# VH-VL binders against Vacuolar protein-sorting-associated protein 25 (vps25): the designs that were tried, part 25

Target 1, 194 residues: Vacuolar protein-sorting-associated protein 25 (vps25), of Dictyostelium discoideum (Social amoeba) (q55gd9)
Amino acid sequence: MSNQVFQFPPYYHKEPFFTIQPILNTRKKQFQMWQDLILQYCRYYKIYELDINESIKSNSVLFNNEKINRKLSREALKSIIDDIIENGFAEWVDKEKEKEKEKDKDNNNNNRVLIMWRKPDEWASLIYKWVADCGLLNTVLTVWEIQNGDDSKKQEFHQLNTTILMKSLKVLEKQSKCQTFSQDENVGVKFFSI
Below, E stands for the ipSAE of ESMFold2; O stands for the ipSAE of OpenDDE; V2 stands for 0.75 times the mean of E and O plus 0.25 times the DockQ between their complexes.

## First folded at step 17 (VH-VL; framework fv_pozelimab)

Design v3 (from u5 with heavy chain E99L; at its last look DockQ between E and O 0.76; V2 from the best seeds 0.82)
Fold by ESMFold2, look of step 17:
Structure v3 (fold): chain C 194 residues (1-194), chain A 124 residues (1-124), chain B 107 residues (1-107)
Amino acid sequence: as target 1 above (194 residues)
Amino acid sequence: QVQLQESGPGLVKPSETLSLTCTVSGGSISWYYWTWIRQPPGKGLEWIGYIYYKGETEYNPSLKSRATISVDTSKNQFSLKLSSVTAADTAVYYCARELIYKNPHGWSDAFDIWGQGTLVTVSS
Amino acid sequence: AIQMTQSPSSLSASVGDRVTITCRASQGIRNYLGWYQQKPGKAPKLLIYAASSLQSGVPSRFAGRGSGTDFTLTISSLQPEDFATYYCLQDYNYPYTFGQGTKVEIK
């Protein structure tokens, strides 16, 4: 089928794309293009988290184009990720571990990045619309039902990363559109029509 | 093969808004930067600005207060609006595709595909 | 903005002549310069990018040279189809700016 693999943009096959550009006008475009590529690639494969060191070590196809023998350096990838974070489309998962890795350098897990091709506000809107469309306002759902239940199978938030889902529900709570509560190992949520 | 075609009114009254659309055919608008360039009759070329298909723009400072470039990916089109026009805005307007080229110092931009151009005359 | 100055503004030449057009930038632009050809009533066509690199489909009689502020386009043996106006363009910084053009006419 036509969606078996991610279709890379034409600029992924241009050698200069893989080296941080020295002049400002092209670097601004380069960083915009990398942000767009990273977010769309992660959306396609439902990748919510990247490990910078592992991505480089494993020669991830996202950052390593074997056909033209070009890959991002670790420093280039970190610079691009920092820009994505500044724009609000990513954040460090292990902020304390990231600082410790910068000091320690022996820990492979200290540079993990949460990727948010949709921001929590946008996820919140999608979830609330689905709840309303399904007639589930003023009823109790579990967080598990939202992310894994059969009724959400066609929704983009199906199998959404739990950290992002909880951030999204907190957005709705601040808007008085839901309330979360804990029950055993589950989290319940009630959505309101207000 | 990718082709670009400008369309819009050929005559615009002074103080009104010039509005042009560039239609991309034979390929997708996605993943590229798209540019407007104009040329007054018998004169040289002036870069107006660009748009990335996701919406990022840059404008010539001489036109920034009056120019708006937009994109509609569902129609495979991008557009130029230029407000408060005068006779000085009479020109052939071109749309163009921008492509990355290798430069010994890094990356160069160049316009590999142009539309045919459309003359817009500002008069009453 | 970076000013691009071409010389001459026009020239007359015969088929077979060697033609040289000069473009000067008001500041250093390294190799961030392109050359475009425009025939009457037509859109410009890319000839040279990165100061000296030939675009695909462009005849090898076209050659670009230079870096920094001083650039040239040379046509080694002028052909009938080369009578046109030629523009340089800097892509070093915004706004991108063209030279004023050089018209190459038939003698």
Scores: ipSAE 0.815, ipTM 0.923, lowest interface PAE 0.8, mean pLDDT 91
Fold by OpenDDE, look of step 17:
Structure v3 (fold): chain C 194 residues (1-194), chain A 124 residues (1-124), chain B 107 residues (1-107)
Amino acid sequence: as target 1 above (194 residues)
Amino acid sequence: QVQLQESGPGLVKPSETLSLTCTVSGGSISWYYWTWIRQPPGKGLEWIGYIYYKGETEYNPSLKSRATISVDTSKNQFSLKLSSVTAADTAVYYCARELIYKNPHGWSDAFDIWGQGTLVTVSS
Amino acid sequence: AIQMTQSPSSLSASVGDRVTITCRASQGIRNYLGWYQQKPGKAPKLLIYAASSLQSGVPSRFAGRGSGTDFTLTISSLQPEDFATYYCLQDYNYPYTFGQGTKVEIK
């Protein structure tokens, strides 16, 4: 997480930005801007999951601008999230996975969403490049080492959400660039030179 | 103060590709929509299209098949390519910044900053 | 595409005169209308946005009115620096479209 404060874009301070626009093309632009803002915000703070209900309830600064006294409604946020999902930058979190998280005791509603400011294929490319640059091709790494290892600390994928990481590794597998396997209570990954 | 400057060849042969670059100075290209507009000599203005700094684009349908707008955030630039040019493409080309304004009825966009424009002549 | 029709195409006026330019849209565009001023050899300059909102730094003698299909730009007292070509622009729908322009010339 950055020690700095996220700098919101200029349009964050515009009242119409917080009201779903009725004109299709304007709404499209609005949703593009919201998508970018959400993704950039999440990227900045390494947020991989959002709870729609909690975001509204807590008056998240991302969706509530107190300076201009504007906030997104739940319905508006839901619509924006749906669009982000459609564009491939988010997906709903499985209900079963929500129960495993102590903090996610809310009802099994479609209110939690996985945020991916990069798509799995982009993450895959970054990870593979890093492995190659480090001379770790044809070696075995654990998912944990990729996420939490000292060598990855300077990488954007450091502490990457496990679900996203696994999706990314699957992309590489399809490209014959790696193979995943169970290793004790962890997942091992062997990356291949091509 | 944010300033825009168009650059590129002032002469292009028919059927070739017109290529222009707009350089943004005095501020970041981030978080804005950037637009290309052209004006044939002695005529009115025509909106070509825009690009969001993240890469999303919209084009005038009249030019969509030939126009490509791109952005290079590392250089703080965005560009226009127009393929298969004809004499009809002779114009002063402007780059501009699109700004969102408050509208009593909601959304409003306007071009608040313009480049000086660059003349591109299509001639054999 | 939405067609924007300006009237007149040109006009002659004297310093101090009240000048009115009209722009008509082929369909309703609410207040998604901007006015631009262009001087010879220069880029257009934003004067009015959202039909009636004055851009920062623009003199108060400029005023925009209208909603729906009919819009007007008024210069209450024409100044020497106001001789130029004026364009309306709709931003209601893509593609954005300009009026054909109104040239304000010195009488």
Scores: ipSAE 0.851, ipTM 0.932, lowest interface PAE 0.6, mean pLDDT 93
ESMFold2 (binder alone), look of step 17: mean pLDDT 92; pTM 0.941

Design v4 (from u5 with heavy chain K54R H105Y; at its last look DockQ between E and O 0.83; V2 from the best seeds 0.85)
Fold by ESMFold2, look of step 17:
Structure v4 (fold): chain C 194 residues (1-194), chain A 124 residues (1-124), chain B 107 residues (1-107)
Amino acid sequence: as target 1 above (194 residues)
Amino acid sequence: QVQLQESGPGLVKPSETLSLTCTVSGGSISWYYWTWIRQPPGKGLEWIGYIYYRGETEYNPSLKSRATISVDTSKNQFSLKLSSVTAADTAVYYCAREEIYKNPYGWSDAFDIWGQGTLVTVSS
Amino acid sequence: AIQMTQSPSSLSASVGDRVTITCRASQGIRNYLGWYQQKPGKAPKLLIYAASSLQSGVPSRFAGRGSGTDFTLTISSLQPEDFATYYCLQDYNYPYTFGQGTKVEIK
């Protein structure tokens, strides 16, 4: 059990931070600050998915500062998340791939969001480096061993979300740095020497 | 209490690059926007630009082609480089912290903490 | 860029006088305006933010008013320590711009 708690930035305690700013220059800063806060909070607690409706309903401390009686509205949070998605640090879980690239103002299934506080290509680099450092090139590993094995306990990708891990392995596969195998609901992967 | 201190060469030759560092002490550089402002001797103040501690910048268009602001969070510092300087770049250079203040429309930015300033003279 | 014009450029006044400094913006900036005091050899000091809100630790003899394009800083009873140059600053749009300054000289 952790004895540490995420230390919120000073601006989390500023009332105007919780209301979408009317002038463009401060709104640009506001969205940069919210992206930074969301990604760092999720990294700290290893949160890979957010449920917008549940976050609002439960008064999640990330979006609701009770000490100053301020919280993001659902619409403000959705606007901030849309910006994070545009920047490549998040994506909707409930969408088909083709719809993810279109403006869809009428899509009311946008509720769960995958948070990628490190992008799949960056995860890919960390995993490949670890495989090389451990002398595991040209051997077969399972996805389970990467996520949960004793040899990965000290790595940031230990217990990485499976969707993000598979995206990361796909990056390496496109680079000819690994090949994945699907067998009996298990996934194996062989990493190649460069 | 948070303090800012500018440092760097006081003399720079024309056409060279002016380079200054602002050191933040008594607090963290993280989570803030940080700004450079200059004042030619006997004249008014000119906003140069800012950096968010994660690296995002905005510059005065009059200086954008020559100015670069950078940040090193491991040293709790941010820096200004101004290339191709002339005598017109002789000024006291200040670093400052931006802070959010409530106003009826949303938030205002103001500079709540300033360094003491450092004179940079551009002379052959 | 939004131009900020201060009036007067300088003034002389006696201790106890009421002093008013004007700042005019080249376009509407709502109340996105700050006032700064600068004493010789020192960095500027924030006095007023959001046109009329007093920064903590600033004496109540300082008051800011205005919105839109026309703003004033008033010192209700000038003190010897108020000898300084005063600058307005708009924070409505980048680049942030200062007025040219008003030097207050005390007899």
Scores: ipSAE 0.829, ipTM 0.925, lowest interface PAE 0.7, mean pLDDT 91
Fold by OpenDDE, look of step 17:
Structure v4 (fold): chain C 194 residues (1-194), chain A 124 residues (1-124), chain B 107 residues (1-107)
Amino acid sequence: as target 1 above (194 residues)
Amino acid sequence: QVQLQESGPGLVKPSETLSLTCTVSGGSISWYYWTWIRQPPGKGLEWIGYIYYRGETEYNPSLKSRATISVDTSKNQFSLKLSSVTAADTAVYYCAREEIYKNPYGWSDAFDIWGQGTLVTVSS
Amino acid sequence: AIQMTQSPSSLSASVGDRVTITCRASQGIRNYLGWYQQKPGKAPKLLIYAASSLQSGVPSRFAGRGSGTDFTLTISSLQPEDFATYYCLQDYNYPYTFGQGTKVEIK
């Protein structure tokens, strides 16, 4: 990851950007901008999950601009997240999975979301292309190798969230481009040449 | 300083497609909404539509069926295509940047930077 | 679409004169109105946004007022460089729509 700091867009420094716009068309634009900002921010820092409550509580720089003394309310953020979900770039994280995380012990509300700056099909394409480019078609890779292997370090999907990766692999399976199987405590993937 | 410049054919035949490009210089196309506006000779201004640098678009309903706005971030450009043109499409075409301004009720959208405009004449 | 009607379509004035241009919206648009100046052969220039806010770099002789359906642009003392065509623009709803313009000519 780059040691550089994420450069926020110009509209991040606009006060009204942090207040839900009353006019529908302007709100639509606002939500598009928030979606873009959130996705780009998450992409930059490789953030795959957001907790709405924690983000508000911690005064996340993404939703709280101290320079202009503006921040999103929880309700506003939730509405924006709902829109992002509707657009297919986020999903609610299962409560059971949340309970397994130490930081989410007391979070009984559905306020944790999986962020996908790329849709599973896009990830799938990137992964498959990489496999092909590396000459690894018709070989078996593990999910771990895809996520953490040295060969994938330069790829955008390096350290990709497991849930997203599995979704992406399912896309490829539907396309008959790969097959997943259980391999010990890991998941194996055989990619096929078409 | 951000500058916009329209480019494209100044003459288009009827029924053909008008194609224009706006080149952004002095700054990045990223994070902004970009707009096309046209003005027939001696007449007023007409908003055509906008594109967000990520690709989201909105069009004037009067032109929606014929207008396509696209963006090329790698070239720092956005473009307008208008199909099935007629003499009525003869106009000076402007590209502009949309900026957000504080409004007591929210924010206002306004066009703060304009290209110089390019005349496109539809003629046989 | 929201229709914007400017008045007058044209006017003649002298340097130093007070000039007032009106714009009426076909429906309430609150203060979502901008004013633009266009000189011959040039692109429009933003003067006023949000009905009454002066764009940076615009002389203070320009003033916008109004809310709802009726808006005014006033030039308190017309200068030689102010002879131009002025347009109002509503940004309340899509499609954005301009007034037909007001040409300010030298008397």
Scores: ipSAE 0.888, ipTM 0.956, lowest interface PAE 0.5, mean pLDDT 95
ESMFold2 (binder alone), look of step 17: mean pLDDT 94; pTM 0.956

Design v5 (from u5 with heavy chain A110Y I113Y; at its last look DockQ between E and O 0.84; V2 from the best seeds 0.84)
Fold by ESMFold2, look of step 17:
Structure v5 (fold): chain C 194 residues (1-194), chain A 124 residues (1-124), chain B 107 residues (1-107)
Amino acid sequence: as target 1 above (194 residues)
Amino acid sequence: QVQLQESGPGLVKPSETLSLTCTVSGGSISWYYWTWIRQPPGKGLEWIGYIYYKGETEYNPSLKSRATISVDTSKNQFSLKLSSVTAADTAVYYCAREEIYKNPHGWSDYFDYWGQGTLVTVSS
Amino acid sequence: AIQMTQSPSSLSASVGDRVTITCRASQGIRNYLGWYQQKPGKAPKLLIYAASSLQSGVPSRFAGRGSGTDFTLTISSLQPEDFATYYCLQDYNYPYTFGQGTKVEIK
């Protein structure tokens, strides 16, 4: 990993940033700023999933600024995540629970969120270009080789989250640019020339 | 210290497009909201709109059909275009940085750095 | 849009006088009001934010008060450098709107 740390924006050090704003004008800006911060932080550290409860319990530095003694409440973080999902940059892992009405407790619930700081169609384009550039069209690769193989070590999708990778391959499959299949206990993929 | 400087043509013909650029120096455009404000000669101040450095905008409804604010982070600049101008658009145009100010109910947005202003005259 | 009405439109006062400028909003804006000073040929300068909080570097003779719809800016002992036009600004709702201004002239 890099020996650098993520450089937080100036507004991360403003106390009101951590409290859901009561008027719509500032709340819209606040939510845009939180979305931008969350996506850039997750990209920097290659974080593809967040657990809301664990982030709050562990006092994750993303949501807890110790220098100013401010952190997001669970309710605030949930509201911000809901907005990011509405904008298409995240999704709930357990969708039926996130849509339930009249929850009477949050203890022990699973609030995992998939973070898509790069969307599956953009990942799909990167993977397909790499396959073409390496002369691997019309050959079979495993999903593991794409994520973890020596040939992909320099690519941004190296060690990509498996859920996002499969979504990205489905984008290519719908475009007739690849086909996935089971090979032994692995998933194989063949990429087609256009 | 952050400094803002407006630039662009000082004379614009009626029905043409007014185009201004604000150059930010001594600091980064990133992570802030940036604003255009104008002041017709001898009159008060009018908020035109803002842009987040990632592109989100909001406009004064009176100008929304004619105004476009844009940002170029690689040049540390943001810009205003105002189409179909008339004499009523003659004004000193200011660019400004928005900053978060704490209040008991949350946050307020105010302008902590301003450009020096540039007069744009719309003349037939 | 929220209309901001300042009073008076102008005033004249002597050095050392106490002056008060009022700003009235057409609806409640809680404390989402700022005061700006503008000298001829210059950009506005923030004096007061959140109705009553003094901006860094602003002399303590400036004081803001009010909430809801009625606000005041007071200069407790007018100085020659206080010759300027003063504007209130609401940041409660879009569009952000300024008052029409109050010109302060020093005799």
Scores: ipSAE 0.810, ipTM 0.916, lowest interface PAE 0.7, mean pLDDT 90
Fold by OpenDDE, look of step 17:
Structure v5 (fold): chain C 194 residues (1-194), chain A 124 residues (1-124), chain B 107 residues (1-107)
Amino acid sequence: as target 1 above (194 residues)
Amino acid sequence: QVQLQESGPGLVKPSETLSLTCTVSGGSISWYYWTWIRQPPGKGLEWIGYIYYKGETEYNPSLKSRATISVDTSKNQFSLKLSSVTAADTAVYYCAREEIYKNPHGWSDYFDYWGQGTLVTVSS
Amino acid sequence: AIQMTQSPSSLSASVGDRVTITCRASQGIRNYLGWYQQKPGKAPKLLIYAASSLQSGVPSRFAGRGSGTDFTLTISSLQPEDFATYYCLQDYNYPYTFGQGTKVEIK
């Protein structure tokens, strides 16, 4: 992976970008820009989950620009995340799953969010295309092979979050393009030629 | 330095679709909002709409039903289509880049770079 | 849409004169107003943003004032290169709207 550092957009260096805009139309643009930035950043670093509290506490470079001495407040970030969720590019992580992660034991509130720079249907399309291109239709693949296999290394969905991947596969199932089944400790997927 | 250049037919027949392209050079269209503005001969300026490089658009309500703005990031271009044109659509059409400026109440959006404009005449 | 009423439509002035152009919004727009200069056959050029902030590279003889509904552009000492048409622009709400323009002509 290219040791290249994510290049922030020009507006990241603008002070007002870090203050929720009071007028609706400007706020709309602001939120679109934040959504884009967050999604692009997460895409670049393959970040599928964000913790709002941790992001604020750690002074994440995504939400804290030290050069201009501006940062998002927790409330602002939450509002932005809510908007991203409404737009279908994020989901709150279930509290039960948060409890299982030792690091998240202290998070009493919906603080973790699943980030999807692509919607499940888009992922589904990419995965299916890949399967087809590889001549793997009517064969069985495991979810692990899709995520971690050598053949998928060059694909954007390589190491895709399991939750997102499963959602994507469900989309394909609804389209009769695949069927998922339990296989040992893993999930098998048979892709169908249409 | 960022430069914008409008291109397209200078003559369009009534009821046809006006099609223009703005080519951006000296910088990427990424991360910016891009705008179309027009000016009828001897008249003032009218904002048509904008597009974010990711595809989000906003239009002047007066033109919303007829205007379509699109972007091609691979070509570093964005375009305007205006359907069902009439003589009233005769104008110099400008493309511009929108930039954020600090405002005491937030931020202001203004146009820092402009194309030279292209005249489109609607005539039979 | 917010209407921007600009006055006068035209004025004649001499080099060295003080010129004042006014723009009135149909509703309060706070400081969300810009001023543009347009010369014949050229695209508009941003002069003032946020009602009173001078764009980089613009001479200090240009000054913007106002808030709410009433705004003014002042050229303290008119120069030969300042003969042009000036427009105000509100960016408070969509659609963005321009004033009708003020043509500054040589006397």
Scores: ipSAE 0.864, ipTM 0.934, lowest interface PAE 0.6, mean pLDDT 94
ESMFold2 (binder alone), look of step 17: mean pLDDT 92; pTM 0.929

## First folded at step 18 (VH-VL; framework fv_pozelimab)

Design w1 (from u3 with heavy chain H105Y; at its last fold request DockQ between E and O 0.83; V2 from the best seeds 0.84)
Fold by OpenDDE, look of step 18:
Structure w1 (fold): chain C 194 residues (1-194), chain A 124 residues (1-124), chain B 107 residues (1-107)
Amino acid sequence: as target 1 above (194 residues)
Amino acid sequence: QVQLQESGPGLVKPSETLSLTCTVSGGSISWYYWTWIRQPPGKGLEWIGYIYYRGETEYNPSLKSRATISVDTSKNQFSLKLSSVTAADTAVYYCAREEIYKNPYGWSDAFDIWGQGTLVTVSS
Amino acid sequence: AIQMTQSPSSLSASVGDRVTITCRASQGIRNYLGWYQQKPGKAPKLLIYAASSLQSGVPSRFAGRGSGTDFTLTISSLQPEDFATYYCLQDYNYPWTFGQGTKVEIK
C-alpha cells in the first residue's frame, strides 16, 4: 500500500471541514470524519505516531489542502486529537520514552501522539488467531518475530508499533492466552492453547 | 451517477419488525452519512436517523428505542429496522445521502440524493 | 426538538404569480435551513440550502431568505412544474425537523 497514493474522501475538499464547526452536533460529525480520515490515512501509510507541531509546520497533506487553500490550526488539530484519544484510538506518547527515541527538535508537552486504527484488543485477537493458524501455540515467539518475521509478512500487524504490540500482548496475558518474558535484548512470548 | 433504492416488505404486521434496505449504486457508500426519512400517507416528513459508513449513528428521539440503522460496506447497503410497529408506522420510507454545503457560519447538511421511496403498510 | 411551522398549509395560485412560503423555527437556527420540493409520488428534491443558497440546477425564480427564526421561500413567477408541496428543514440541531409542508395548488 505504501507505493500507492491515498485517496482522500470527498469532504476533504470542502472548505468548512478545516474550520471547527460552531454547532455541537455538526462538530460531532466533523470530529467523526476527521477521526476516520486520520485513522484511515495512518493505516494506509502505516503511521503509528503523529507529531502535532511537525504536522502543522511541515504542512502535512493530511491537515493542509493546498487545492482549496485550507489547513487546520494547531489548536483545531489538538482538539481533534483529544477527541480521538477519548474514543480510544490514540494516546499521548510518554515523555520518558520519547527521550529514549530520536531527539525531536521541538519537544513540547503533549505534542506526539500514538495512533491506533485498531484497539489493542483487536490487534490481540488478530495476533492470537495468526499464532493458532500457524500451529505455533505452546511455542515461544519473540516480539521481533511477530513484527518482522517472514511468517507475519502478510498480516496486518506486520511491523506493528512496539508500544501497540506490547499493549496487545498484555490484553492476551489478561486472557491467559500468552505470557511475556525477557529474552536477551528482546521480549519472548509464549502463546497458550485455550 | 449515484442512485439509491429502497427494498423490503411492503406489509408488516403489528408488533413485528419493519426491515428495509437501501442499495447504493453508481458510487461507493464510503465517506458519507446516510439517512432514513419517512412520510405517512398524506402527511409531512419525519427524520428517522443517520449512519456514517463506519457505523456511527444518530436517531430521532421519538424512534430511538425502536430504530436501528446498520451498514454493510461490502454490499454497498445500509438498512433500517423498526421494532414493535403499529399503524402509526405506516409510511413511505426514503433513504437519502447527506452532503456538506458551505455556508457563512460553517457548513450546512442537506439531502442531495434520494431513493424513490417504498411504502410500508402496517396491518393485520 | 426544534419545531418548524410553515405557513400557509396550502395555497392556490396561477401561473406567473409570485408565491411566498414562510417557515418559522421555535428557536434561533441561524441560517441552517433547507427547502425541499416534493411532487406527488416522488421523493423530495433539494432546492435551497443554508437558507438562501440555490442547489445546482434549481431555477433562479426560487429564492430563500431569512435568518434566526423566520424564513421565506419565494417563487417569483410560478411555472406549471412548480405545483408541488414544499418543506423546510432545519439542520441546526438533532433531531432534524421538517415543517408540516405547504401545498401549492393550481387556481
Scores: ipSAE 0.887, ipTM 0.957, lowest interface PAE 0.5, mean pLDDT 95
Fold by ESMFold2, look of step 18:
Structure w1 (fold): chain C 194 residues (1-194), chain A 124 residues (1-124), chain B 107 residues (1-107)
Amino acid sequence: as target 1 above (194 residues)
Amino acid sequence: QVQLQESGPGLVKPSETLSLTCTVSGGSISWYYWTWIRQPPGKGLEWIGYIYYRGETEYNPSLKSRATISVDTSKNQFSLKLSSVTAADTAVYYCAREEIYKNPYGWSDAFDIWGQGTLVTVSS
Amino acid sequence: AIQMTQSPSSLSASVGDRVTITCRASQGIRNYLGWYQQKPGKAPKLLIYAASSLQSGVPSRFAGRGSGTDFTLTISSLQPEDFATYYCLQDYNYPWTFGQGTKVEIK
């Protein structure tokens, strides 16, 4: 029972932070600050996905500062998330399904966001190092063993989001450091010496 | 109480690189924008540029080709390097913290905390 | 770059006088204008932000006015500690630029 909570930055307590800034140079800073805050908050609580509508509906502390009675509008949050996606730190979940829904509707309604507070390249390096350090090169592991196995309990990638893990393994596969394959119900991975 | 202190050589030869460090004490460098400003003796103030503690920078175009601002969060410091200096670069150099203030349009930025300043003389 | 022109460059005044310093921007900057006070050998000190808002701990005899291109700093009753050089700064667009300064001297 940890009694620790995320320590919000000083600018979270500044009223103007919650309103999209009209001049471009200030807005650039604002979006950099929101990206930094969102990524660090999600890392602190190991959050890999955000639901925009639920975050607004529930008055999530990340986007709603009750002490100063300020919160992001849904439109502001969407704009900030779009920028984070453009910078490569997030992406829409179910892009094919959301794209199909948007085609059926006259408005754009992307809602669930994968948050990559550590990019797949960085996760790939951590996983490969762990495999090498544990003497598991040239053996077959399952994706489950990497995420949930006892040998990974102390690693930051323990219980990593499956989509991010698969992206990370793709990075290693392109580097010829592993090969993924489907086996029965599971995905197996063989890691190679390099 | 947060305090800023500039440090570095007070004398630099022409064509060499001026290098200064600002040390933040009594608080953390994290979550703020940090700025270098200079003032030639007996003259006005010139904004050099800023750095966000994560590394994003902006520079005065007049100095951009020669100036580099960097940050080391583990030391609670940020730094300025100015290459190819001339006598025109002789100035008191200040580091400062940016703070956000409310205004009718959104936010204004202002410098709420300054270092004491350090004179750098460029002379052969 | 946005040029900030202060006037006068210097003025002489007595304790108790009302002084007014003008700052003009080369283009509209809405209210993105701050005023700073600098005493010899010291770093500048923030007085006014957003053209007219008083920084915490600054005496109420300081008042900022203006928007767009024309701004003033007024000291309603000059005190001995107010003899200093005053700078305006625009924070509307990069590079941020200071006025050249106005020195307020003892008459």
Scores: ipSAE 0.817, ipTM 0.916, lowest interface PAE 0.7, mean pLDDT 91
ESMFold2 (binder alone), look of step 18: mean pLDDT 94; pTM 0.956
ESMFold2, fold request of step 21: ipSAE 0.803, 0.812, 0.799; ipTM 0.917, 0.918, 0.908
ESMFold2 (binder alone), fold request of step 21: mean pLDDT 94, 94, 94; pTM 0.956, 0.955, 0.952
OpenDDE, fold request of step 21: ipSAE 0.884, 0.885, 0.886; ipTM 0.958, 0.958, 0.958

